VH-VL binders against q9h9l3. Designs and how they scored, part 11

Target 1, 176 residues: q9h9l3
Amino acid sequence: PRKMVAIDCEMVGTGPKGHVSSLARCSIVNYNGDVLYDEYILPPCHIVDYRTRWSGIRKQHMVNATPFKIARGQILKILTGKIVVGHAIHNDFKALQYFHPKSLTRDTSHIPPLNRKADCPENATMSLKHLTKKLLNRDIQVGKSGHSSVEDAQATMELYKLVEVEWEEHLARNPP

## First folded at step 1 (VH-VL)

Design F1b (framework fv_fezakinumab)
Fold by ESMFold2-Fast, scan of step 1:
Structure F1b (fold): chain C 176 residues (1-176), chain A 120 residues (1-120), chain B 111 residues (1-111)
Amino acid sequence: as target 1 above (176 residues)
Amino acid sequence: QVQLVQSGAEVKKPGASVKVSCKASGYTFTGYYMHWVRQAPGQGLEWVGWINPNSGGTFYAQKFRGRVTMTRDTSISTAYMELSRLRSDDTAVYYCARDEWELLGYFDYWGRGTLVTVSS
Amino acid sequence: QAVLTQPPSVSGAPGQRVTISCTGSSSNIGAGYDVHWYQQLPGTAPKLLIYGNSNRPSGVPDRFSGSKSGTSASLAITGLQAEDEADYYCQSYDSSLSGYVFGGGTQLTVL
């Protein structure tokens, strides 16, 4: 019995031509989908590209956003020692400048049984939106206002729960 | 800015293979899925499959499984579709078309098409 | 046969309104998948006209609009112009096929 959370982060573009992804929002939910953390986060570097269509971040969200170093400390206190579920989670960890042990990490973009349930090839990289629609019959990331990281974290946890028993047994026999 | 440039027209005999190329420019090639869609003369559009240029992962429409192979070369931002054991009813214009990195399932930029004629 | 059903042709006079239907089933449009529309002028590649049921890409006039209800979608063209004469295709995703599906296409003739 391990404690488990799901995370989804939104990034904005910083650095030359906005090519660097910097954390601008983070949402964390527990096993039941209850929100444990949801904050807009102010990057330490100038925001060149809000990537609003994808991130949902606008300049107005930065007005009272939590500075990166403070937000990072809060987030890491929640993640440490828990099984962390995410979709393409390496991007979230990179934006957090954080290493989470592979043994406690679950990436729903790289779980072969999940793709199999969705009638997708095991080696295919499928979007969270696609898997959620196929397996949960739910549309997420709708409209032009960008993604809700709360909605994405909740969907990610629900997707993982579909394969949890099978995948945890697989990992116990085949440790990463 | 975004361009998808396809290879030239091909004439093939039944039983042969054809390999069509699609060279991308004006965007990050590995950031977007590439689909292939065909259109027989005077007929409608038919989806063939997709490739994820980042991973090399592919998925093909059931009708084409066993005959189609999609590949890419990231060093030259080029996607390929190879169709084998050609039949006369494979005569069509073959298009490459871009889908965003989250597979939103719509094709925002299209190549101009490659006519493949299969005749004896 | 095409997975999504469109009328093979539709016609109208300049300035009028035309609608093009796209009928699916419970495994595609009825399952909640978005419908997208493409315009194909004679001798050219298809061009994205509407995405995500009702959104227009930059450069597409507001005379073009899309809607979706139940297992069907519609493309409406108001203020019809000669330049609108083209083939129109709807497209969605089908969960039972695990693939993208197109309508059979509708040829719009401007009288």
Scores: ipSAE 0.000, ipTM 0.462, lowest interface PAE 17.7, mean pLDDT 87
Fold by OpenDDE, second read of step 2:
Structure F1b (fold): chain C 176 residues (1-176), chain A 120 residues (1-120), chain B 111 residues (1-111)
Amino acid sequence: as target 1 above (176 residues)
Amino acid sequence: QVQLVQSGAEVKKPGASVKVSCKASGYTFTGYYMHWVRQAPGQGLEWVGWINPNSGGTFYAQKFRGRVTMTRDTSISTAYMELSRLRSDDTAVYYCARDEWELLGYFDYWGRGTLVTVSS
Amino acid sequence: QAVLTQPPSVSGAPGQRVTISCTGSSSNIGAGYDVHWYQQLPGTAPKLLIYGNSNRPSGVPDRFSGSKSGTSASLAITGLQAEDEADYYCQSYDSSLSGYVFGGGTQLTVL
């Protein structure tokens, strides 16, 4: 079996008016949902907007945060050679300034069988929160504390497992 | 040659748990998914679930979720299936079977089966 | 009760040809998933007979053949022999269940 991990990142706003999304937390879990990596990350630029209601990131989390360049190296080391599962994962890769090979990437926001199972249009982009509720009967991203990247990564992995056999077979016959 | 050697027959009472083992040899244990399939007396085959021996990840049929636990010990190339809260309709021969995942997802090798009898 | 439908029993005389059908739906065979066949001799574990709709593993005689069309598959046995008396199961994958599925099994009797 292939080595597989799931990733989720939280971003804060940097640059003019905080419109630049910068990596502030990254969580990686293995196939079983065990945490392999979970670190707060210090962006190279000044944080203008913590986006706390969504990101869950607060100023106090940045006090001992890992500098971006160091964190990026650590994360890439974990991802290299693995199948990486994520939700809308292009955003995570963009924040990491790294793009994983397409053949080794699994985006749960673009898996038609997963949407079908959730009684959603196959070609629609559904939220992680919605899919998790529909298919796993679990509530994530609740409350005012913002997202938990660990929970989101775990949920993403669990969702993928629901369609793993079908989707991997599809990909084998239809390589991206 | 590929071999799957399963543990011996079990007799359990309703409400108890049973753990069946499957020792693999003749191939790289962590390279193939291991499935469990059961067969009630005089009945057909029923898929229970699979385990990824490399990661320990599992996926169970909906019917067994909450009652079945699949594990493995890579040091001895052994897979385990534990079924809890046993009831009479759990009486069956339980098979471990190797999945040729890289090709077509079929079961190319089977254990000889383990009879689990649940009776009061 | 089984997701894939097989006839409960078939019979034939030695030397004859028999066929066993396996009827699925749009969520399994009809979805393009391969069909595999297993032979189970009395008192033994299932043995892989056909994989990938029509492929024979080593040791399986060429008098066994498989085919698939639409939502159904078929196992054909030519030159029927006494040793062929067994139960036969088809197997595939079902996307709606996200799981592996079997036929109900067919008991083949050699007269």
Scores: ipSAE 0.000, ipTM 0.554, lowest interface PAE 13.2, mean pLDDT 92

Design F1c (framework fv_fezakinumab)
Fold by OpenDDE, second read of step 2:
Parts: sequence; C-alpha cells; structure tokens
Structure F1c (fold): chain C 176 residues (1-176), chain A 119 residues (1-119), chain B 111 residues (1-111)
Amino acid sequence: as target 1 above (176 residues)
Amino acid sequence: QVQLVQSGAEVKKPGASVKVSCKASGYTFTGYYMHWVRQAPGQGLEWVGWINPNSGGTFYAQKFRGRVTMTRDTSISTAYMELSRLRSDDTAVYYCARDLYWRSGYDYWGRGTLVTVSS
Amino acid sequence: QAVLTQPPSVSGAPGQRVTISCTGSSSNIGAGYDVHWYQQLPGTAPKLLIYGNSNRPSGVPDRFSGSKSGTSASLAITGLQAEDEADYYCQSYDSSLSGYVFGGGTQLTVL
C-alpha cells in the first residue's frame, strides 16, 4: 500500500481569548515527499492569535489565503481513499473538522516500533522534532520563523517509512 | 538518457574533509532520491545514505552520522556528499545512485569517485 | 561481516544453471523488505539486475531470475554465458540498522 500521503497543519487562535485552534495552513506530501498541497487557509472566524512563534503564520499570509470551506474541500479530495500519515494527527483532523477512517490513518506519535527504534518508551508520546533528530539525524522546527508544515509533513512520512513494513504487517494482523 | 556524472578522484590526508559531487541529467532531479554507496578496494558495497533532492531531507547510515553531510543544488541538478574527519579506512570508490523509487533498487549509477586517504 | 550473507564464489560452465544465495534475518529479508540484485563487471559501477525480489529492468535477459523465501533470497542464472562473469550483490533494508544493507558479494566464474 503505497497510496500514502502525509499531512501537517498549522493553526491560529480564534474565538474568545484565541483558545480555539483554527486551520491556517495545510501541507500534504506524497510518499516520496513531493508537495501535493500547501496553502494558507483563512479561518471563518476572526484571528485573535496568530501563534506565529509556533505556527509561522503572519497576518500577511492571510491576505490571499484560501477560505476554509474551499480549502477543506480540496484537502478532503486529496485524502479520500489514501492512507494518511501524520504526527498527532487527531489535531490536524480536528482543525479540518474531518476524521479519516481509522484503518487508513497512521499516527507516528503512536507507533511503538518507531519509538523503540528511537530508544524511547514504546508507549510514550514523543515529539516529531525529537524522533526526526534521533532517527533521521535531521533538525526541524528550528529558528524563530515558526514551523514549516511542509518540512514536518515530509519528516513524518520519512519516519513512517522506517517502520512501514513492520507496522503494516501488524495492522493487517490486528485491524483497528 | 539518464546520466550521473561524478567529480574526479581525490587524495586527502587523515583528518581532512572531502566533498564529492554528482550531476544528474536526463530526468527530473527532484523526482528521485539519490543514494551514496561506497566500495573499498577489493571489498563489497556499503550504503552511506540518501537525500531527497526535492526537500533536501537526508537519512544517513548510523556508521556515518556526525561525519557525513549530503546536500543538493537543484538549480544545477547536483548532489553532494561531504565526509569529514577522514581516516584511512574511508579510502573507497564513492558512487551516487538514483533510487528507482523508494526502496526499489538503484537503477542508475555514477561511474564512481575514488577517494584516497593516506598520510 | 556483511549483514546479508553470500557465498564468496560460484562457478559454472557455459550453458549451465547457477544460483547465488543471499541469507538474511528477521530484521531484513525476513521482515518483508524487498531484495535487489546488482551485477558488477570488473572496473565498472554496479548495475541493477533484479529489483523487488523478482523483477527485471529493461535490458536484463530473462535467464536472470530472482526469488525470495523466508529470510533468504536467491539469484538464478540459466544458460550461463562468458559475459556473466562478474561480482553479484544482493541488497535489502534492515530495520534494526535503519538502513540499506548489501551482501558480501559473490564472484561468478564461467569455466
């Protein structure tokens, strides 16, 4: 099963006190790390907190951003029928107000063989940054410009590839 | 016609660094992972690592982590492998090789670059 | 010392059938990772001979075939020809090492 994509989303704060996480950028890459989708997205509600330090999102990025409903349609079209790989992916799906079938979802934050390979406790939740450094010998999410969802999506996919055969076999024997 | 043209032979002292280049042509450079494999004289093949030319992402064999750096210049479709803190057992022919696609074998190889490390 | 074990040498007469074994473990071939084979003529770069256990790239004669079973793989050459004299390497991926691995290579001599 190589019809796989990896997704990573950046969120901004909306609603009272900016506590609602709203989708502001989404990046999707294919199995080889090629970018299939990378768009700034305009939330339906007023942005209270850009969370730039983490999200990398600035006000200027929203000027020509794709409206949420349109972006959601575009993204869902890409994801439909695919195995979707992500890190703590439930947050991405929540922001998208969409939930992909569990049988077609791969969350790299909950793959015991991946943690084991990184010399981490199998049942622990490790950050993408940590796993990427340990297993891929790569630094991500560096600097003051915030995260790059493209970079994170690519890293997520590459991490999954390290345990793909083992994990897919496990899932085949133990369907969720 | 796919071609991988590598830089010329290098002679280095122990402790030095070497940077080998691999210029790709005849295909979309960013569309395929590039691997590096070395072969010591009279010995077998040893995988060094790969780079994703599209993203610049890399993955190195455990043995070389901390000493190897793979980069690329997409404007000239060229991949680079730099190996630092050279020692005598780094003497080998270094190959760049294109991945057919992920873990599907290397379908095109450069002619290799001999790197000799001697005092 | 190689992760994948190959016989150092094999030989055969023209027209004969020869096989080259590649023995791995549960962390590579046995884990389900594909096996690839390369032919290396003297003084040249390796050439992809078999990929994905049994697939032949364009230009590779059908007298070359690959198979995989359990923790081992095998390259078979039928109708052996003088031009087949070369070194042959198997390759796979090892999950424990998190990297590609090669066999030690097999020198094929055509008698």
Scores: ipSAE 0.005, ipTM 0.562, lowest interface PAE 11.6, mean pLDDT 91
Fold by ESMFold2-Fast, scan of step 1:
Structure F1c (fold): chain C 176 residues (1-176), chain A 119 residues (1-119), chain B 111 residues (1-111)
Amino acid sequence: as target 1 above (176 residues)
Amino acid sequence: QVQLVQSGAEVKKPGASVKVSCKASGYTFTGYYMHWVRQAPGQGLEWVGWINPNSGGTFYAQKFRGRVTMTRDTSISTAYMELSRLRSDDTAVYYCARDLYWRSGYDYWGRGTLVTVSS
Amino acid sequence: QAVLTQPPSVSGAPGQRVTISCTGSSSNIGAGYDVHWYQQLPGTAPKLLIYGNSNRPSGVPDRFSGSKSGTSASLAITGLQAEDEADYYCQSYDSSLSGYVFGGGTQLTVL
């Protein structure tokens, strides 16, 4: 059996008008929700927009932040060969400039039985906040100070565990 | 033993509303979704929608949105389907049926409630 | 018009084999959604016959089997008996409709 982790990344705006999303924080938790990695990450380009309302990133967090190249190496070492759970996880992999095999990827924004448990259409794309409130009765991403990527990664793992047995069985019978 | 007991036949005029009940017993009512399926005389099965008895959340087939309302009462393990602004082509047997999750199929069905809409 | 296409009727003699097809599209069976099959005897509610493409509920004889390939599914009935005369319905989920869909039904006649 393969080991499983959950990931959540926060991005800041770089490039013209802050339109480019660059990695600025990454949190990874194990199956039990224990933190394996949680670092602020310094983009190689000038930060134009901290997007603090969503990212929770402020200029102070960039002091002593891990440079992107170093952080990326550390993160990929943790992810390689494992089942990686995330929510809209393609955004995280894009920010990491990383390809993870589809067979080892679990995206809680695209798991039909999870949506069904949340009283949503099986094909809908629901936010992590919505699914966590409906299925775990927890409020995440609360307030005006931005999201906690640790909290988001932990919630994502707990959501996946609600459907793990049936979804893994489905994937075994219908490989991606 | 699992049972789904539905309310009796109804005769309604066009424009009226009908409310069909489905009383569950023999299992944990909140552990299973309740679906509603109808069948017009001599025709096939048509899915109407589902309710999650645990949350009260519902989802309806597009054809019935705006006319159907599904509710439940957990204190008496009963699900309800109310269809408003009835038309003659709503004449059908209406079934409740439970399922556990998306792969389980509808393993138990009520016997059906005939709703006749005539002038 | 049903979203899943079934032949309106099939027939066979006692002891023979029949198959009932259920043809879908890329938004339902082709998208990987499971197919379930129901048997409806005259004047009764439907009964679950096959769930999750190929699984039998307890009490369903192994003469009934289901399979799925691409955008289609099939129900096979071997050793036909007079008691098998019924309407048979396939069912799946359709992502374009965001809802459950049934085939039009197939009437099986045992001659």
Scores: ipSAE 0.305, ipTM 0.757, lowest interface PAE 4.3, mean pLDDT 92

Design F1d (framework fv_fezakinumab)
Fold by OpenDDE, second read of step 2:
Structure F1d (fold): chain C 176 residues (1-176), chain A 120 residues (1-120), chain B 111 residues (1-111)
Amino acid sequence: as target 1 above (176 residues)
Amino acid sequence: QVQLVQSGAEVKKPGASVKVSCKASGYTFTGYYMHWVRQAPGQGLEWVGWINPNSGGTFYAQKFRGRVTMTRDTSISTAYMELSRLRSDDTAVYYCARGYDYRSWYFDLWGRGTLVTVSS
Amino acid sequence: QAVLTQPPSVSGAPGQRVTISCTGSSSNIGAGYDVHWYQQLPGTAPKLLIYGNSNRPSGVPDRFSGSKSGTSASLAITGLQAEDEADYYCQSYDSSLSGYVFGGGTQLTVL
């Protein structure tokens, strides 16, 4: 059986008016929630908007941040061959400029049984914060100091565990 | 004939390790989480943890983390629970139980239990 | 010191109705997690009796019923029979502990 990891990334704004989302932090945890990777990442372009209230990223975090190309290599090495769990994970992959095989990807924002368990519409896109509170009775992304990608990755993994058997069976019968 | 067959009783010294087996039959072993629940003599039930037989992933109760290891052999539909650094209060009947996911998991199939006695 | 609280014992005469309570908290039953019940005959493994608060598995008589309200659940047994003498456990999930939890168990004696 393949190993499973969860990923969460924080992005800052680059490009004109800061509308380009660039990777500024990446956290990866294993099935048990142990941190495998957690680094601040320096985008290749000038940061226009740190988006601190959401990203938790500040200018000081970029002083010794890992250059994007190096970080990307490190991250891809970890992800290769694994089942990757994330929430709205397409954003993370986009920021990484990397696309994991769909058959090895699990997006907790698009798992109907998970929403059902949380008494949410099955086809709705619910936030990680909401699902975590509803199903795990845990508060994440609290305050105005920004998010913790480690915390979010851990929450994502725990949420997936709740529906893992059912969802994996579904995917086996209905491969993407 | 859906059933869980557990290994025989064990007697261990404090500090030792014990490994209990649970063989599943009559259903798809990898399709259900396998839980372990123990019961000390004359006491109630206590959840130990679960393993996903398909992926091998595990999740343990906080009380047992660092001391319990759950594994499985899919080729023979068998789950294992190993408990290390045993102490007297680990004396209990250990049950394997199949987990079924409703709103929250319940245990719809139980083994007959394995008595583990820890004494000096 | 079980997370869910049950009376240690209840008793009733044949044909009577008995009720076993299961009291939880806001982090388990009160959080919306379902309550399940198990029957354990002397010297045997537990057997699923009620799942999802009030559902009976195949083979369980309709004399057994479950209910849930607020932070508590209840198991009712009508038409009590001698064969009902056993220990009964409620079970749920606790989000604060991130684990499955049981009641302390109730010993039912048929007089």
Scores: ipSAE 0.000, ipTM 0.557, lowest interface PAE 13.1, mean pLDDT 91
Fold by ESMFold2-Fast, scan of step 1:
Structure F1d (fold): chain C 176 residues (1-176), chain A 120 residues (1-120), chain B 111 residues (1-111)
Amino acid sequence: as target 1 above (176 residues)
Amino acid sequence: QVQLVQSGAEVKKPGASVKVSCKASGYTFTGYYMHWVRQAPGQGLEWVGWINPNSGGTFYAQKFRGRVTMTRDTSISTAYMELSRLRSDDTAVYYCARGYDYRSWYFDLWGRGTLVTVSS
Amino acid sequence: QAVLTQPPSVSGAPGQRVTISCTGSSSNIGAGYDVHWYQQLPGTAPKLLIYGNSNRPSGVPDRFSGSKSGTSASLAITGLQAEDEADYYCQSYDSSLSGYVFGGGTQLTVL
């Protein structure tokens, strides 16, 4: 098939008061949900706030983490030329300091048919956790120790597959 | 047997329109995209566009936008390509071809082609 | 003008190996899009020969093989036979054009 991958990133807080979101983990899965990439990533700036409750990142994960510049090169090599699926994916691309063509980007937080299937307002931004529970009957992001970006990327790909045919046709008729 | 059967050769004057048909058999017509590809005499292949027979949705190469219209009739498993405001350089064999699906982006089944000659 | 570059012709004797190149750019093959190959016998429609860089449809003998590296792809034909005389086209997708693109075609002559 056309090369399609799903991505989910975890960010930590850097900069003044930890307000800057910096990439600290990235997971990429293929169409079938197999892991293509999953690494902890060391930001170039001092980590002020690990945001562990959401990110799952702890100080020990930084010991063997791949430096940002190297990780970015590896990740972009995987993403370039592929259809990339994510949830609120602009945050991931911003953390990667990367522009991916809109024609090859699929954001499951902005797909009206997906919200419609979940009995949600079509133009609302729904959480990945809610859509996954409603449409796939799976609980993700369970507990207080942070999210699994692998789990999130897999859920995102499965959600996209529910609307893939309809949405690809829509995008072909209405190019971004 | 899986096949695509196209309409016969057409001769048109510059400025006219031509409508080529492509009838599918031996598979589920609405399960695959239908593409159109042309080939000028002695030249290479050039992609024109596609139609999704299930929805009627279409997408055209930028070069042909405004001049090409693709339609289908699911009751007779037939796709159509109409090209308007014909020029002499539109002279070509026009093929319909089945896309396995949009993800594969290749053509696994081809019609025999329809020669469209545009001459004064 | 063809977007992908192929040699206009190649030739070989029966039993030999020939290779047909297909050169693209960063917006198509270099971007990671798969390359597909079609065989067009004189007076006939193109026929799918290789898809997804290296896969053969049922009925295509293993004498035909495909490969891709960087911005280029190659079709190799081993044990060349008279029946292989045809035009060969590579095809990919181009993100800057948002469309399907073909090579200019290569005429294979079996001597």
Scores: ipSAE 0.000, ipTM 0.445, lowest interface PAE 21.7, mean pLDDT 87

Design F1e (framework fv_fezakinumab)
Fold by ESMFold2-Fast, scan of step 1:
Structure F1e (fold): chain C 176 residues (1-176), chain A 122 residues (1-122), chain B 111 residues (1-111)
Amino acid sequence: as target 1 above (176 residues)
Amino acid sequence: QVQLVQSGAEVKKPGASVKVSCKASGYTFTGYYMHWVRQAPGQGLEWVGWINPNSGGTFYAQKFRGRVTMTRDTSISTAYMELSRLRSDDTAVYYCARVEYYDSSGYWFDPWGRGTLVTVSS
Amino acid sequence: QAVLTQPPSVSGAPGQRVTISCTGSSSNIGAGYDVHWYQQLPGTAPKLLIYGNSNRPSGVPDRFSGSKSGTSASLAITGLQAEDEADYYCQSYDSSLSGYVFGGGTQLTVL
């Protein structure tokens, strides 16, 4: 029985016209929702677009932010060998420049039973906000000051717990 | 030792609401989900729902949606279950129980509170 | 309205063996979900007796054992003692109901 964590990352725009998504914050919570990691992260490239409405990142957060290379090492130490839960988690892994084994990855945007419980088409990609409202009767990502990656990681873990028993059984029968 | 201490018996009229408490001790209250299970006189066990004491998030069995509200107060390690619009067939012992999970396929209930008898009658 | 089916009663003499069945369907036990067992003495709360089909919590004697096959599970009690007189409940998870389900309970009488 492997340990399980949930992750949510915030990205800012770097590179030409701010089109490259670079890691600027990462939150990781354990099975019960306790925070294991929550740091602002300084990208190695100049930030062109803070994307503040969604990311919640502002220039002041970068003053004492952990450099990307150091943060990446800390984060990977936490993720390695664990079941990692996320929502559209491929974006988080891409920003981390990291490959996590598919057999240990759980993406709440791609779990058909979870969509079914929310009265959504099984193969649709639903937002974290929508699933959390439908299934947990809770509003997240409220307002215009940006998302809380801690709140998002906690919601993601709670959503996964709604289908954990049946989904783990499904994966045991149908390994990815 | 881990203990769950529940509030005392209640007698209510049809249409009223009842709020049952469950005070936890001997473990980290926010580290485990709290479930509620009821048992009508002479009948079996029926799952009502759960609350995550850390986040306040809840999930209820379909039968009880719209009538059940679960809350908690982390400062006193206490969980609450409120059932509204009571009917005579809501007469039951209501248990709180901590969920222990050791592997990928089993959610079981341990320990259980001693139960709170709720009687709904005229 | 129990989702899992148990015999309403079983009986045995001291020292004998009894088996309590728990019958499910393709959406619960038949789908591979684990079965857990609880003992309820008169006037008391249920107590965990077996978890994960066959595991015993600390303090539960080895004369209690659990097994699972197909759509059913069984609780076996060997060397029956007077203090075993109780109600026994099986519990699993049902994917079609998206919830936790219990058997109707079995009253064990020690003759």
Scores: ipSAE 0.005, ipTM 0.503, lowest interface PAE 13.9, mean pLDDT 87
Fold by OpenDDE, second read of step 2:
Structure F1e (fold): chain C 176 residues (1-176), chain A 122 residues (1-122), chain B 111 residues (1-111)
Amino acid sequence: as target 1 above (176 residues)
Amino acid sequence: QVQLVQSGAEVKKPGASVKVSCKASGYTFTGYYMHWVRQAPGQGLEWVGWINPNSGGTFYAQKFRGRVTMTRDTSISTAYMELSRLRSDDTAVYYCARVEYYDSSGYWFDPWGRGTLVTVSS
Amino acid sequence: QAVLTQPPSVSGAPGQRVTISCTGSSSNIGAGYDVHWYQQLPGTAPKLLIYGNSNRPSGVPDRFSGSKSGTSASLAITGLQAEDEADYYCQSYDSSLSGYVFGGGTQLTVL
């Protein structure tokens, strides 16, 4: 069986005026949506903006958060050798300061068959929330309490599974 | 040892709702997707949808969207399917079935519940 | 009306070989999705007979076999026995529907 995982990260603002996006939570789920990893992560720099409205991160979550370097090691160990599915996943990898092989990366924000299935333009970048609602008839990222990275990772995986065969075949014929 | 125990037969009037339960045992309930398939009397099998018991995520066949709601209670390893605005052509045996797979190309149903007959009549 | 097409009925005498076809399209079997087969005895729930095109679960006799080619699949039963009288369904996945699909079912009669 294919070794496939989905990842979603939440970021907080660090640096001057909080404009630097730093990893503060990472969730990884397997093909069936089981949670393999879900940890709050302590950035190496002082947090200026928790971005709670979007991230769901609060100061109390950082009290026992895993230091970034340790968390990064744990996460990379999980991702190594696997097909990694994410939505706008370049942001997650950037926050992780890690580059996964392109041939093993699947970004649900850039899969034309998925957009087509959702009656969206094939080359448009649609939000995870929109695709999830259209295709899975499920509401995610609701309310003002911020996102759930576990929920988002699970939704991402479920979306990908809808087009997996078609897309994998396409990639086999057109390797990145 | 894997078993799916479904609730008993139901008789409903048109316009009513029905909720069928499926209790799983002998395996990790949250580790497998749970699907629902129905079969009208003397007819074939029709897929209704699936639920991810771990996340609560669902996906329904287009035909049932807006009328079907699948839920689960992980504390008792039970899945539920509710169908609303019932009509006569909803009369069928409703099965819950666990889905096994190695990838998206290899989904199959095993095992099946014994089914729940839902009769819709005036 | 079923997405996958099966003959409505087949028959054979004890000891004979019978074959049940399952015809799909480019959006399901032809798209690379596996075909699975189920046996449904009268008044009972379906039971997995073949998974992954040609694999037999434990307890299924080797006289049952499955194959897949192109947009079609086939279930073969050799050494037909009286107990084989049942309905048989093929099942796959359809990418255009984003859903699981079944054949219309085949009623097997043992003469």
Scores: ipSAE 0.000, ipTM 0.552, lowest interface PAE 12.3, mean pLDDT 91

